VH-VL binders against Pre-rRNA-processing protein TSR1 homolog (Tsr1). Designs and how they scored, part 21

Target 1, 166 residues: Pre-rRNA-processing protein TSR1 homolog (Tsr1), of Drosophila melanogaster (Fruit fly) (q9vp47r84to249)
Amino acid sequence: APFLVCLLPMHEQIDPMSALEILKSCDSELVVENSPSGIVYINLPRFKQRFAFVTPPVGRGNELIALDYLKVCDTTLLLTTAAFGDDEIFDRWGQRIFNMMSAQGIPTPVVALMDLESINPKRRPAAKQAAQKVISKLLPEEKIMQLDTASEALNVMRRIGGQKKR
Key: E = the ipSAE of ESMFold2; O = the ipSAE of OpenDDE; V2 = 0.75 times the mean of E and O plus 0.25 times the DockQ between their complexes.

## First folded at step 8 (VH-VL; framework fv_nisevokitug)

Design a59 (from a54 with light chain S92Q; at its last look DockQ between E and O 0.66; V2 from the best seeds 0.00; counts 0 for: pae E 3.0 > 2)
Fold by OpenDDE, look of step 8:
Parts: C-alpha cells; structure tokens; sequence
Structure a59 (fold): chain C 166 residues (1-166), chain A 122 residues (1-122), chain B 108 residues (1-108)
C-alpha cells in the first residue's frame, strides 16, 4: 500500500500543487498517476515505494474536513513558506487547524519550508531559523525540511517513506 | 464478506428523477471508491461517476455532468446516485461498484452490487 | 474519446482456449482489467493488472497486455465460462473509466 500523505498548507496562500510539482521532480524515473478523486499517486522506483497525495480544502470552515483527511492519512506534510515573512509562517488558518489537529494528535508530521530560494539570499538563513523557531515551539522534535529543489524533494520523500504507516 | 446491496427497481416518467442507494457491509466504506456503472438492455457497461466517502467529492463522466449527483453517507455506509431529467434512453440496470483496496485504488471494480433496474417510460 | 474495441463474439469448444482481445492506442501502457458477466448477473472481476488474482477466479483465466492490444485468455474452457467479457481501463486524458464494447463468449 502507498504512503497516504496529506498536503496541508499552514498558510491559505500556499498552493499545495506547487509543493506537489516540486515533489514530482525528485526523480526522473518516478511515475505519476492521477485519480478521478484528486488523489495523486507517485511511484518512486528508487525507493521501491508508492505515495498517495491528498489535499484537503483550506480556509475558514474547512477545518473539520481537513481533520477528516488526517484521520486516514499516514503522514501530514505541513507546508510552510518563507515568501510571506518571518511573522507569517502560520496564518490564522494554519494556527487554527494546527491547534485542532494537535488536540487529536498529529500522525507522523513532516514540515516543509517552501520558497526559501525566492527570497534574498542574505535573508535565507534568518528566514529558515525563524520558521524552525515557530515549528520547534509547536513540534519540538521536528526539524523543518526545505522544499525548493529536486534534491530537497527527494529528501522529503525519503523522510516520509521512512515513517511508520498507520 | 464484503457486499454492496442496492435499492429496488424503479419505474419513472420522463423528466422525473431517480435516486438509487448502495449500502456497503462487511468492510471499510469511507476509504474505498464507490462508482456507478449502468447497462442498457442488451448493451455494454458505461461508467457514470464515483465518490470516495471520506473525501466527499464526487467525480463524473462528462456525459452525465450536471444531470447526475453522487453522494455518500458514512454513518450508514451508503452511497447514492441521483439521475435527473430522465429519458427513455436512461432505462438500464444501474450498478454500484467498489474500486481499490482502502485508499490504494487499482481502478478495478472488485465488488459489485446486484444492480437496480430503472425503467423510464411514458 | 478513448475507446476500447472488442470482438462482438468468440466461439470456442469445451477444453479449448478462448482469447478475447481489447484494442486501443497504447493500451499496453495502461492497467487493464477484465470482467465476466453471466446472463442476468452483475459483472465479476476476473483479471486485474494491479493486484493478485481475484478470489475464486481460476488460474486458467489470465490477462496479457502489449502494444495496442490487451488479451484475456481462458484456457480449458468450460460451459460455465459462457458469458460476456469486458475490458476496462482508466483513461488519464479524459478522466474516465472506459469499458470495452464487450465480447460474448459462446461455448459450443
């Protein structure tokens, strides 16, 4: 069975499909298959593993739906971005959904930081540290993973593939 | 064992609507995809659409877009297919079918309901 | 639209081998599933490219897929094999499940 991964933006302006496109670039030999339900399957021969990605609706009113997605997923890939500033790692949606899912327990979380390459190079270390600081407060044992390049995408896939399935 | 049990035969007038139910038992419901496939008398199989209950979003064949509504009730493990603006050519046996194993869908329909005959006649 | 073409009928004597073809462009690159439908009954999955042999399906029923043709093979045909058979794929381009036109297998 594939790893079922929930792509969960922690900011409403994050496009989870952008993250998925980066993940799709992690290996030239991977095979992508789209289901009519919106599930995206990735077969990664390099790891001899399969992944299934789902994206719940985001924004006010969609919190319970998102939680339902998480109930069936093996991994929650929390998507963050450096593009909106150090004080916007989580927006109101992100904070709310995080609080709600934390109350239920977050299964095998993975935290990704996107768009780091889009900001001033001189600001990148500080931006990454700021993001990590926020994440460390919320998930003390989690190290944020960059998700801008194919290589980084491969690492994220490796991380997910190394987790226990529910 | 896993079974899909559909509602009984329907006789409808042109222009009316029909809603067929499909109840699942003996296994997980919410993480499987339920599709609807119809078969006119003496004809082949035609896919209409489907739904994964946990996600709640239905998907449809273009031919039926706007005229068919597929829903699911997780509390009763029941999927529904409503077809509106019925025509004589909608006379067919309608099947529900399960695809996939949990969320690992194979796009194969491994469990089928017994079928529901819907007759549209003036 | 993506279409799967099957011969309308295949006749076979008991003990012989029936082969049912399903033709479409580059079908060899797709996962092809096969269904058996006996008169007055719902279809039954008999071959899946994605999983092990369905429960209760004999080994004498198998599927192959290459190029532009998928083939269902029924070896040592029995009277009970008389049925309609349908191939089926998922068409990524149109986002449709597509069934073949169906083949009636008659056991002589």
Amino acid sequence: as target 1 above (166 residues)
Amino acid sequence: QVQLVQSGAEVKKPGSSVKVSCKASGGTFRSYAISWVRQAPGQGLEWMGGIIPIFGTAYYAQKFQGRVTITADESTSTAYMELSSLRSEDTAVYYCARSGELYDTSFAFDIWGQGTLVTVSS
Amino acid sequence: SYELTQPPSVSVAPGQTARITCGANNIGSKRVHWYQQKAGQAPVLVVSDDSDRPSGIPERISGSNSGNTATLTISRVEAGDEADYYCQVWDQSSYHYVFGTGTKVTVL
Scores: ipSAE 0.339, ipTM 0.786, lowest interface PAE 2.0, mean pLDDT 93
Fold by ESMFold2, look of step 8:
Structure a59 (fold): chain C 166 residues (1-166), chain A 122 residues (1-122), chain B 108 residues (1-108)
Amino acid sequence: as target 1 above (166 residues)
Amino acid sequence: QVQLVQSGAEVKKPGSSVKVSCKASGGTFRSYAISWVRQAPGQGLEWMGGIIPIFGTAYYAQKFQGRVTITADESTSTAYMELSSLRSEDTAVYYCARSGELYDTSFAFDIWGQGTLVTVSS
Amino acid sequence: SYELTQPPSVSVAPGQTARITCGANNIGSKRVHWYQQKAGQAPVLVVSDDSDRPSGIPERISGSNSGNTATLTISRVEAGDEADYYCQVWDQSSYHYVFGTGTKVTVL
């Protein structure tokens, strides 16, 4: 069975397909297959592992549907971005869905920070630290993982594949 | 054990619509894909479309775009297929069938309903 | 569109081997599934993923897939094997589930 991963934007402006394209770039030998329902399967021979990525709808009105995705997945990749400023790591949608996830028990989360490389280099350490502070308050044991490059994508895939299946 | 039980046979006039139900029991409903496959008398199997109930969005074979609507109701563990603008060539047995899309990439149909005969007179 | 071609019929004597082919360009790169359908009944999955046998399917039913041909093999054929047989793939290039044209196996 593939390791089932929910790609959950914590900001409505995050396009989860952008994250998925970066993840697809992590290895030249990976094989991608799309299902009839739009699930993206990645077979990654390097880890001897198969992943299935699902993307729930986001934004106002989609909270219950998104929560259903979270409940069936082995883990969730929380997608955050540095692109909209330090105070936009979670937007209103992200705050709402996270509160609901917490009330229901969160699947094994991994937290990605995207678009750090689009930030002025002098500001990147502060932006990363600001994102980590937001995450540490809500998930004290979780360290953010950058997701901008193929090598960072490989690290994210390794972290996901090393978690326990439900 | 897992079963798919479909609604009973229907006789319809041309231009009308039919809605066939497919109730799952004895297993998980919402995370399995349910597809609809029809078979005209003496003919082969033809895939019409499907849905994974938890995703809520159906997908369709191009031939049936605009005429078929596939839905699911998690509270009753029931999938539905509605075919509109019926013609005599739509006379067929309509099956629902399950696949474990979230659980494997084979996409094989491992459980089938008993079939529903729809007869379009004319 | 992607099409799976099967012979319309295969005749076989009891105890012999029936081979049912499913032809398509580069079908060997796809995962092929096989269904048995007896008269008046729903199809039953007998082989998945080219060669995997679901629980309860006898070992005498097997499958293979390479190049442009997938094959379902029924060894030591019994009268109860008389049925229609369909191959099936998911074709992601057309985003369609495709069934083969069907093969009627007659046991003489």
Scores: ipSAE 0.350, ipTM 0.748, lowest interface PAE 3.0, mean pLDDT 89
ESMFold2 (binder alone), look of step 8: mean pLDDT 92; pTM 0.948

Design a60 (from a54 with heavy chain T57I Y103T, light chain D49Y; at its last look DockQ between E and O 0.58; V2 from the best seeds 0.00; counts 0 for: pae E 4.8 > 2)
Fold by OpenDDE, look of step 8:
Structure a60 (fold): chain C 166 residues (1-166), chain A 122 residues (1-122), chain B 108 residues (1-108)
Amino acid sequence: as target 1 above (166 residues)
Amino acid sequence: QVQLVQSGAEVKKPGSSVKVSCKASGGTFRSYAISWVRQAPGQGLEWMGGIIPIFGIAYYAQKFQGRVTITADESTSTAYMELSSLRSEDTAVYYCARSGELTDTSFAFDIWGQGTLVTVSS
Amino acid sequence: SYELTQPPSVSVAPGQTARITCGANNIGSKRVHWYQQKAGQAPVLVVSYDSDRPSGIPERISGSNSGNTATLTISRVEAGDEADYYCQVWDSSSYHYVFGTGTKVTVL
């Protein structure tokens, strides 16, 4: 069975498909398959593992739907971005859904930081630290993972693949 | 054992709508997709669309876009197919069928309902 | 649109082997499934692309894919094998489940 991964934006303006495209670039030999329901399957021969990515709707009113997604997923890939500033790691949606899923239990969280390469190089360390600070308060044991390059994507896939399934 | 049980035969007038139900028992409803496949008399199988109940994601064949609505009630493990603006050409046996997507990459229909005859006539 | 073409009918004597073909571009690389439908009944999955044989399906029923043709093979055909058979794939390009045109197998 594949690792079922929920791509969960912690900001409404984050396009989860952008994250997925980066993940798809992690290896040239990976095989992508689209299911009828829109689930994206990635077979990664390098790890001899399969992944299934789902993306719940986001924004006000979609919180319960998103929680249903999480109930069946093995991993929650929390998507954050450096593009909106250090004070916008989580928006209102992100904070709300995080609070709700925390109350129920977060399935094997992995936190990714996107768009770090899009900001001023001089600010990248500070931006990453700011993001980590926010995450550390919410998930004390989680280290944020960058997700801008193919190599970083491979690391994220490795992390997910190394986790126990629910 | 896992079974899909559909609602009974329907007789409808042209222009009306029909809603067929498909109840799952003996297994996990949430982990599977339910598709609807119809078969006109003496004809082949035609896929109409499907739904993953747990996600509430419905998907449709292009031919039926805008005219078919597929829904599911997890509390009763029941899927529904509503077809509107019925035509004589819609006379067929309608089947619900289960497929695995979340836990397997098989895009096969391993369990089928008994079928529901819908007759559209003036 | 992606279309699966089957012969309309195949006749076979008891004890012989029936072969039903399903033709389409590059179908040999696709996940092909086969269904048996007896008169007045719902279809039954008899061959799945995956290695697991559906429950209750005899070993004398098997599927193979090559090039532009998928083939359902029924060896040692019995009277009970008389049915319509359909091939099926998921076509990711058109985003459709596609069924073959169906083949009526008659046991002589």
Scores: ipSAE 0.789, ipTM 0.914, lowest interface PAE 0.7, mean pLDDT 94
Fold by ESMFold2, look of step 8:
Structure a60 (fold): chain C 166 residues (1-166), chain A 122 residues (1-122), chain B 108 residues (1-108)
Amino acid sequence: as target 1 above (166 residues)
Amino acid sequence: QVQLVQSGAEVKKPGSSVKVSCKASGGTFRSYAISWVRQAPGQGLEWMGGIIPIFGIAYYAQKFQGRVTITADESTSTAYMELSSLRSEDTAVYYCARSGELTDTSFAFDIWGQGTLVTVSS
Amino acid sequence: SYELTQPPSVSVAPGQTARITCGANNIGSKRVHWYQQKAGQAPVLVVSYDSDRPSGIPERISGSNSGNTATLTISRVEAGDEADYYCQVWDSSSYHYVFGTGTKVTVL
């Protein structure tokens, strides 16, 4: 069976398809299948693993639907972005869904930070540190994983595939 | 040992609707889609649409868009297909089939219901 | 729309090999699934993902897929193999599951 992953934007303006496109770039032998239901299957022969990515609707009114996705998935990839500044790592939607997620007994998620490569190189360490501070308030033991390049995508896929399957 | 058990045969008049049920037992609903496939007498298989109940995602073949409604109740492990504005050419055996999302048989129909004959006649 | 073309019928003597083709443009880039349907019964999956055999399907039934043709091969044909056979793909361009036209296998 594939490893089922929820792609959960922590900001309403994050397009999860952008993250998925980066993840698809992690290996040249990767095979993608799109189902009629909107599930994206990624077969990664290098790891002898098959992944299935689902993307819930986000925004006000979708909280219970998003929680249903979280309950059935093996793990969750929380999507954050450096593009909107340090005070926009989670928006109001992100804060709401994270608070509700915490009550569900869901395994510790993997946290990705996108768009750091769009920041002036000399400011990137400070921007990443600021994002990590936001995440550490909510998930003290978790380090954010950068998700801008193919090699970073491979690291994210390895982290996801190493998680405990439900 | 998963089984798909469908509701019984129906005789309907043109212009009416029919709702066929498909109950899954002996397994989980979570990792599968339920598709509906029909077969007119002596003819081939025609996919109508499907649903993944745990995500609430329904999808339809273009031919049936607007006439078919596919729903599910995860708590009872039952999917439903409702076909409206029935015509004589809708006379067929209607199958539900598990379309294998999230398994090694994804995109294949690995388990089929017994079929439900719907006859549309005056 | 994506069409899967099968020969309408194949006749084969017992103990011989039946080959059932499923033709479409570049079908080798897709994953092909095969079903057996006996008279008055629901279809049964006999091959998935071109060549994978579900539990309980004998090894004499096999599949292949390359170029514009997928093939279901039934070696050492038995009377019980008499049925209609359908190929099927998922077509991502039209977002449709597509079944082949069907092949009636007759065992002489």
Scores: ipSAE 0.161, ipTM 0.676, lowest interface PAE 4.8, mean pLDDT 88
ESMFold2 (binder alone), look of step 8: mean pLDDT 90; pTM 0.935

Design a61 (from a54 with heavy chain D104E; at its last look DockQ between E and O 0.74; V2 from the best seeds 0.00; counts 0 for: pae E 4.2 > 2)
Fold by ESMFold2, look of step 8:
Order: C-alpha cells, then structure tokens, then sequence
Structure a61 (fold): chain C 166 residues (1-166), chain A 122 residues (1-122), chain B 108 residues (1-108)
C-alpha cells in the first residue's frame, strides 16, 4: 500500500501543485503516476517507498470535505508560504481548518515553508525564524521544513515517509 | 470479503435515461474507487467512468462526457451510474467494478458486480 | 488513443499451452492486468501487475510483459479454461482505462 499524504494549503495563495512539482524534483530515479481521480503517486526507489498525494478542495465551505481527506490519509503536509509575512503563515481559513483538525485528534502534521527563496537573501534567516515562532504557538514541537529546492524536497519526503501509517 | 450487487435488468426506449445501482457489502466502501464498464452484445469491455465515494467527484471517459452521471451515497454504500439520451447502441451489460486507488497503484479491477442488462428498444 | 490489440481467437488442445498476446507500443512500461470471462458471467481478475496472481488462481496461469507485448500463458489447458480473455492497462496520459480487444480461447 502507498503512504497516503494530504497536501493541505494553509493560505489561499498557495497552489499545492507547485509544492508537488518541487517534491517530484527530489530524485532523478523518481517515478510519477497519476490516478483517474487525480491522486499523484510517487515511487521513490531510494527509500523503497511509494507515496500517494491527495489535495482536498480548500476555502470556505470545504471544511468537512477537507476533514474527510485528513481522516483517510496517513499524514498531512501543511503548506505555508513566507511570501506574505508572519501574519499570513495561516490565513483565516487555514486557521479554521487547523482548529478543526486539532478538535478531531488528527496526528501531528509535517509543516513546509515555501517561497523563502523569493525573499531578500539577507532577510531569509529572520523570516524563517519568524515563521517558526508562529508555528511553535500552534505546534510547539514541530520544526518547519523549507520546501523550495530539490534537496529540501528530499528531506521533506524522508520526513513524511518516516511517519506512522494509519 | 467485499461484494458488489447491482440492480436488475431494464428495458428502455430511445431518448430516455437509465440509472443502475451498485451496492457494496462486506467491506469498506467510501475509500475505494468504483468504475462502470459496459459490454455490448458480442463486444468487448468499455470503461465509462468512476468515482471515489469519499471525494464525491466523478471522472468520465471522454466518449461519455455529458451523457453519464456517476454518484455515490456513503450512507447506503451504493454507487450509481445514470446514462441519458439512450440509443439502441447503448444496449449492453453494465458492470460496476472496484479498484484500490487510495490503497494500491495497480488500478486492477479486483471485484466486479454481476452486471445489469440494459436493453434499448423502440 | 492507446489501443491494446489481442488475437480474436486461440484454439488449443487439452494439456497444451495457450498463449494470448496483448500488443501496444511500449506496453512493457505499463502494468498489465488480465481478466477471464466465461459465457454469461462477469470478468474475473486472473493476473495483475503483469505477473501477480490473485489468491485462488492456479499457478498454471501466468503473465509476462516486455517491450511491445504482454502475454497471458495458460499451461496444461483444461476445458474449464474456455473463456474470453481481456488485457487492461491504466493510461495516465489520456486518463482512461483501456481494455484489449479480447481473445476467445477454445479448448478442442
């Protein structure tokens, strides 16, 4: 069975397909297959692992459907962006869905931070640390993982593949 | 052991619609894909479309886009296929079949319903 | 459109070997599944993922897939093997399940 991963954007401006393209770049031997329903399968021979990525509909009105995805998946990759500042790590909908996840007892997700490389290089360490402080208020033991490059994508794949299957 | 049980045979006039049901029993329904496959008399198998019930969104073969509606009702563990604007060439046995898109990547149809004969005749 | 071509029929004497081909460009890169359909019955999966047998399928039924040809092999053919056989793939480029044209196996 593949390791089933939910890609959950925590901000309306995040395109989860952009994150998926970065994840696909993590290894030259990686094999991708798309399912009839739009599930993206990634076979990563280096780890002897097969992943299945699903992307729920997001935004107002989609909360219950998104929760159904979260309940089925083995783990969740929360997608955040550095592009809009500390007060936009989760937007309003992202905060709402996160609160609902917490109330449902869904296991601790992995948190990715994207678009840090779009920021002035001198300010990147501070921006990452500020994002981490925001996430630490909600997930005190979770360290954010940068997701902008192929090598960072490999680290994210290793992290999510190390989660417990449901 | 999962079983798929379909509704009974139907006789329809050209221009009408038919809705065939496929009830799953003995296992998980909501997270498996259910596809619809038809077979005209003396002909081969033809995929029409499918759905994963938990997602609620159907997907269709291009040939049937606009004429077929596939739905699922999780509360009754039942998938439905409705084919509209029937013609005599739509006379066929209609099967539902299961694949494990969420649980496996082979996309083989491991469990089939018994089939539903739909006859379109004036 | 991706098409899977099978011979329309294969005749074989009891105890002999039947080989059913499924031809398509670069089919060896795809996972091929095989179904047996006896008269008046629903199809039954007999081989998945080129060569895997579901439980309850005898070892004398086997599959292979390489290059432009997948093959279903039925060794020591019995009268009960008389059926139509279909190959099938998922084609991700067109988002379609594709079935082969079908092969009727006749046991003489």
Amino acid sequence: as target 1 above (166 residues)
Amino acid sequence: QVQLVQSGAEVKKPGSSVKVSCKASGGTFRSYAISWVRQAPGQGLEWMGGIIPIFGTAYYAQKFQGRVTITADESTSTAYMELSSLRSEDTAVYYCARSGELYETSFAFDIWGQGTLVTVSS
Amino acid sequence: SYELTQPPSVSVAPGQTARITCGANNIGSKRVHWYQQKAGQAPVLVVSDDSDRPSGIPERISGSNSGNTATLTISRVEAGDEADYYCQVWDSSSYHYVFGTGTKVTVL
Scores: ipSAE 0.220, ipTM 0.708, lowest interface PAE 4.2, mean pLDDT 89
Fold by OpenDDE, look of step 8:
Structure a61 (fold): chain C 166 residues (1-166), chain A 122 residues (1-122), chain B 108 residues (1-108)
Amino acid sequence: as target 1 above (166 residues)
Amino acid sequence: QVQLVQSGAEVKKPGSSVKVSCKASGGTFRSYAISWVRQAPGQGLEWMGGIIPIFGTAYYAQKFQGRVTITADESTSTAYMELSSLRSEDTAVYYCARSGELYETSFAFDIWGQGTLVTVSS
Amino acid sequence: SYELTQPPSVSVAPGQTARITCGANNIGSKRVHWYQQKAGQAPVLVVSDDSDRPSGIPERISGSNSGNTATLTISRVEAGDEADYYCQVWDSSSYHYVFGTGTKVTVL
């Protein structure tokens, strides 16, 4: 069975498909398949592993639906971005859904930081630290992973593939 | 033994709506995909759409977009298909069918309901 | 739209081999599934390209696909094999489950 991964934006303006496109670039030999339900399957021969990515709806009113997604997923890939400023790592949606899923238990969280390459290079270290600071308060044992390049995508895939399945 | 049991035959007037149910038993309901496939008399099989109950979001064949609504009730392990604005051409046996899409990347229908005849006539 | 074309009918004598074709562009690259539908009954999955043989399906029923043609083979045909048979694929380009036109197998 594949690793079932929930792509969960922690900001409503984050497009999870953008993250998925980056993940798809991690290896030239990977095979992608789209299911009728919208699940995206990635076969990564390098790791001899398969992944299934699902994306719940986001925004006010979709919290319970998102939680249902998490109930069956092996991994929650929390998507954050540096594009909206250091004080917008989580928006109201992100904070709310995080609180809700924390109450139930977050299945094997992985935190990704996107769009770091889109900001001023001089601010990138500070932006990354700011994001990490927010994450450390919420998930003390989690180190944020950058997700801008193919290499970084491969690392994220490696991280997910190394986790225990539920 | 996993089974899909559908509601009984329907007779409808043109322009009306019909809602067919499909109850699953003997296995996990929420993690499988339930599709609806119809078959007009003497004709082939036609896929209409499906749903993964736990996600609650249905997906449809383009032909039926806007006219068909597929839902699922996890508490009763029942999927529903509602077809509106019925026409004589909608006269068919409607089947629900299960696929292991979520975990197995299997896009085959391994379990079928017994079918529900819907007759649309003036 | 992606279409699967089957012969309308195939006749076979008992004990012989029936072959039902399903034609489409590059179908050999797709997972092709086959269903048997006896008169007045629901379809039954008889061949799946995914992995294991469906439960209760005899080994004399098998599927293959290459190029532009998938084939269902029923060896040592019995009277009970008389049915309609449908091929089926998932077409990601059109985002549809697609069924073949169906083939009526008659056992002589």
Scores: ipSAE 0.775, ipTM 0.910, lowest interface PAE 0.7, mean pLDDT 94
ESMFold2 (binder alone), look of step 8: mean pLDDT 92; pTM 0.946

Design a62 (from a54 with heavy chain Y103T S106N; at its last look DockQ between E and O 0.83; V2 from the best seeds 0.00; counts 0 for: pae E 4.0 > 2)
Fold by ESMFold2, look of step 8:
Structure a62 (fold): chain C 166 residues (1-166), chain A 122 residues (1-122), chain B 108 residues (1-108)
Amino acid sequence: as target 1 above (166 residues)
Amino acid sequence: QVQLVQSGAEVKKPGSSVKVSCKASGGTFRSYAISWVRQAPGQGLEWMGGIIPIFGTAYYAQKFQGRVTITADESTSTAYMELSSLRSEDTAVYYCARSGELTDTNFAFDIWGQGTLVTVSS
Amino acid sequence: SYELTQPPSVSVAPGQTARITCGANNIGSKRVHWYQQKAGQAPVLVVSDDSDRPSGIPERISGSNSGNTATLTISRVEAGDEADYYCQVWDSSSYHYVFGTGTKVTVL
């Protein structure tokens, strides 16, 4: 069975396909297959593991559907972005779905921060630190993982694949 | 044992619609894909579309886009296929079939319903 | 779109071997599944993932897939093997499940 991963945007304007493209770049021997329902299967020979990525609809009205995705998946990759400033790491949607996720006892997610490379190089350490501060209030044991490069994508895939399977 | 049980045969007039049901029993419903496949008399198998019930969104073969609606009701473990604007060439046996998109990526149809004959005639 | 071509019919004497081909461009890169359909019945999966047999399928039914041809082989053919046989793939480029054109196996 593939390791089933939910790609969950914590801001309505995050396109999860952007994250998926970066994840696909992590290894040149990676094999991708798409399902009829839009599930993206990734065979990563380096880990001897198959992943399946699903992306729920997000935004107001989709909370229960998104929660069903979270309950079915083995783990969740929370997608955040530096592109909209420190006060937009989670938007109202992101806060709402995270609260529901926490209340349902869903396993601790992995947190990715994208688009840090789009920020002025001198400001990047402060922007990353500010994002980590936001995440630490909600997930004290979780270090954000940057997701901008192929090497960072490989680290994220290793972290995801190391989560406990249901 | 997992079984897919379909609704009974129907006779319809051209221009009407038909809704065929497919009830899963003896196993998991919400995380498996349910597809619809039809077979006109003396012809081969033709995939129409499918749904994964927990996701609630259907997907369709291009030929049937706009004429077929596929839904699922998790509370009754039942999938539905509705075909509109019926013509005589829609006379066929309609099958539901299961595949394990969330549980297995080989996409074989391992469980089939018994089929539902839909006859379209004036 | 992706099409799977099968011979319309195959005739075989009892005890002999039937070979049913399923042809398509680079089908060897895909996972091929095979179904048996007897008259008036629903299809039954007899081979999955090129060569895997579901539980209850006799060992004399086997499959292979390479290049542009997948093959279903039925050795020691019996009268009960008389049926239509279909190959099938999922084609991710067109987002369609695709069935082959079908092969009627007649046991002489």
Scores: ipSAE 0.270, ipTM 0.731, lowest interface PAE 4.0, mean pLDDT 89
Fold by OpenDDE, look of step 8:
Structure a62 (fold): chain C 166 residues (1-166), chain A 122 residues (1-122), chain B 108 residues (1-108)
Amino acid sequence: as target 1 above (166 residues)
Amino acid sequence: QVQLVQSGAEVKKPGSSVKVSCKASGGTFRSYAISWVRQAPGQGLEWMGGIIPIFGTAYYAQKFQGRVTITADESTSTAYMELSSLRSEDTAVYYCARSGELTDTNFAFDIWGQGTLVTVSS
Amino acid sequence: SYELTQPPSVSVAPGQTARITCGANNIGSKRVHWYQQKAGQAPVLVVSDDSDRPSGIPERISGSNSGNTATLTISRVEAGDEADYYCQVWDSSSYHYVFGTGTKVTVL
């Protein structure tokens, strides 16, 4: 069975499909299959593993739906971005959904930071640290993973593939 | 054994709506996809759309987009298909069918309901 | 739109082999499933692209797929095999489940 991964934006302006495109670039040998329901299956021969990515709706009113997605997923890939500033790693949606899913338990969280390459190079270390600081308060044992390049995507896939399935 | 049991035959006027139910029993409901497929008299099979109950988000064939609504009630293990603005050409047997999606990429319909005849006539 | 073309009818004598074709561009690269529909009944999955045979389906029913043609083969045909048969694929380009035009198999 594939690793069922929930792509969960912590900011409602984050396009999870952008993250997925980066993940899809991690290896030239991967095979992608799109299901009728919109689930994206990725076969990664390099790891001899299969992944299934789902994307719940985001924004106010969709919190319970998102929680339902999480109930069946093996991994929650929390998507963050450096593009909106150090003080907006989580928006109102992100904070709300995080609080809600924390109450019931977050299955095998992985935190990704996107768009770091889009900001001023001189600000990148500080931006990454700011994001990590926010994440450390919420998930003390989690180290944020960059998700801008194919190499970084491969690392994210490796981490997910190394996690225990629910 | 897993079964899909549909609601009874319907007779409708043009312009009205029909809602057909499909109840699953004998297995897991929420982790499978339920699709609706219709068959006009003497014609072939036509896919209309589907839903994964646990996600609650339906997906539709383009032909029926905006006119069909597919829903699911997990508490009763029942899927629904509502077709509005009915026309005579909507006269058909409507089937619900199960397929797997979450854990595999087998998009075959392995279980079918018995079908529901919907007749649209003035 | 992606279309699956089947012969409208196939006639076969008892004990013989029936072959039903399903034609489409590059169908050999797709998972093809087959359904049997007897008169007045719902379709029944008889062949899945998966290696596992559907429950209750005899071994004399099999499917193959290559190039632009998928084929359902029914060996040692019996009277009970008389039915309509449909091929089916998922078309990821159009996001549609696509069924073939259907083939009526008549046992002589």
Scores: ipSAE 0.737, ipTM 0.902, lowest interface PAE 0.8, mean pLDDT 94
ESMFold2 (binder alone), look of step 8: mean pLDDT 90; pTM 0.938

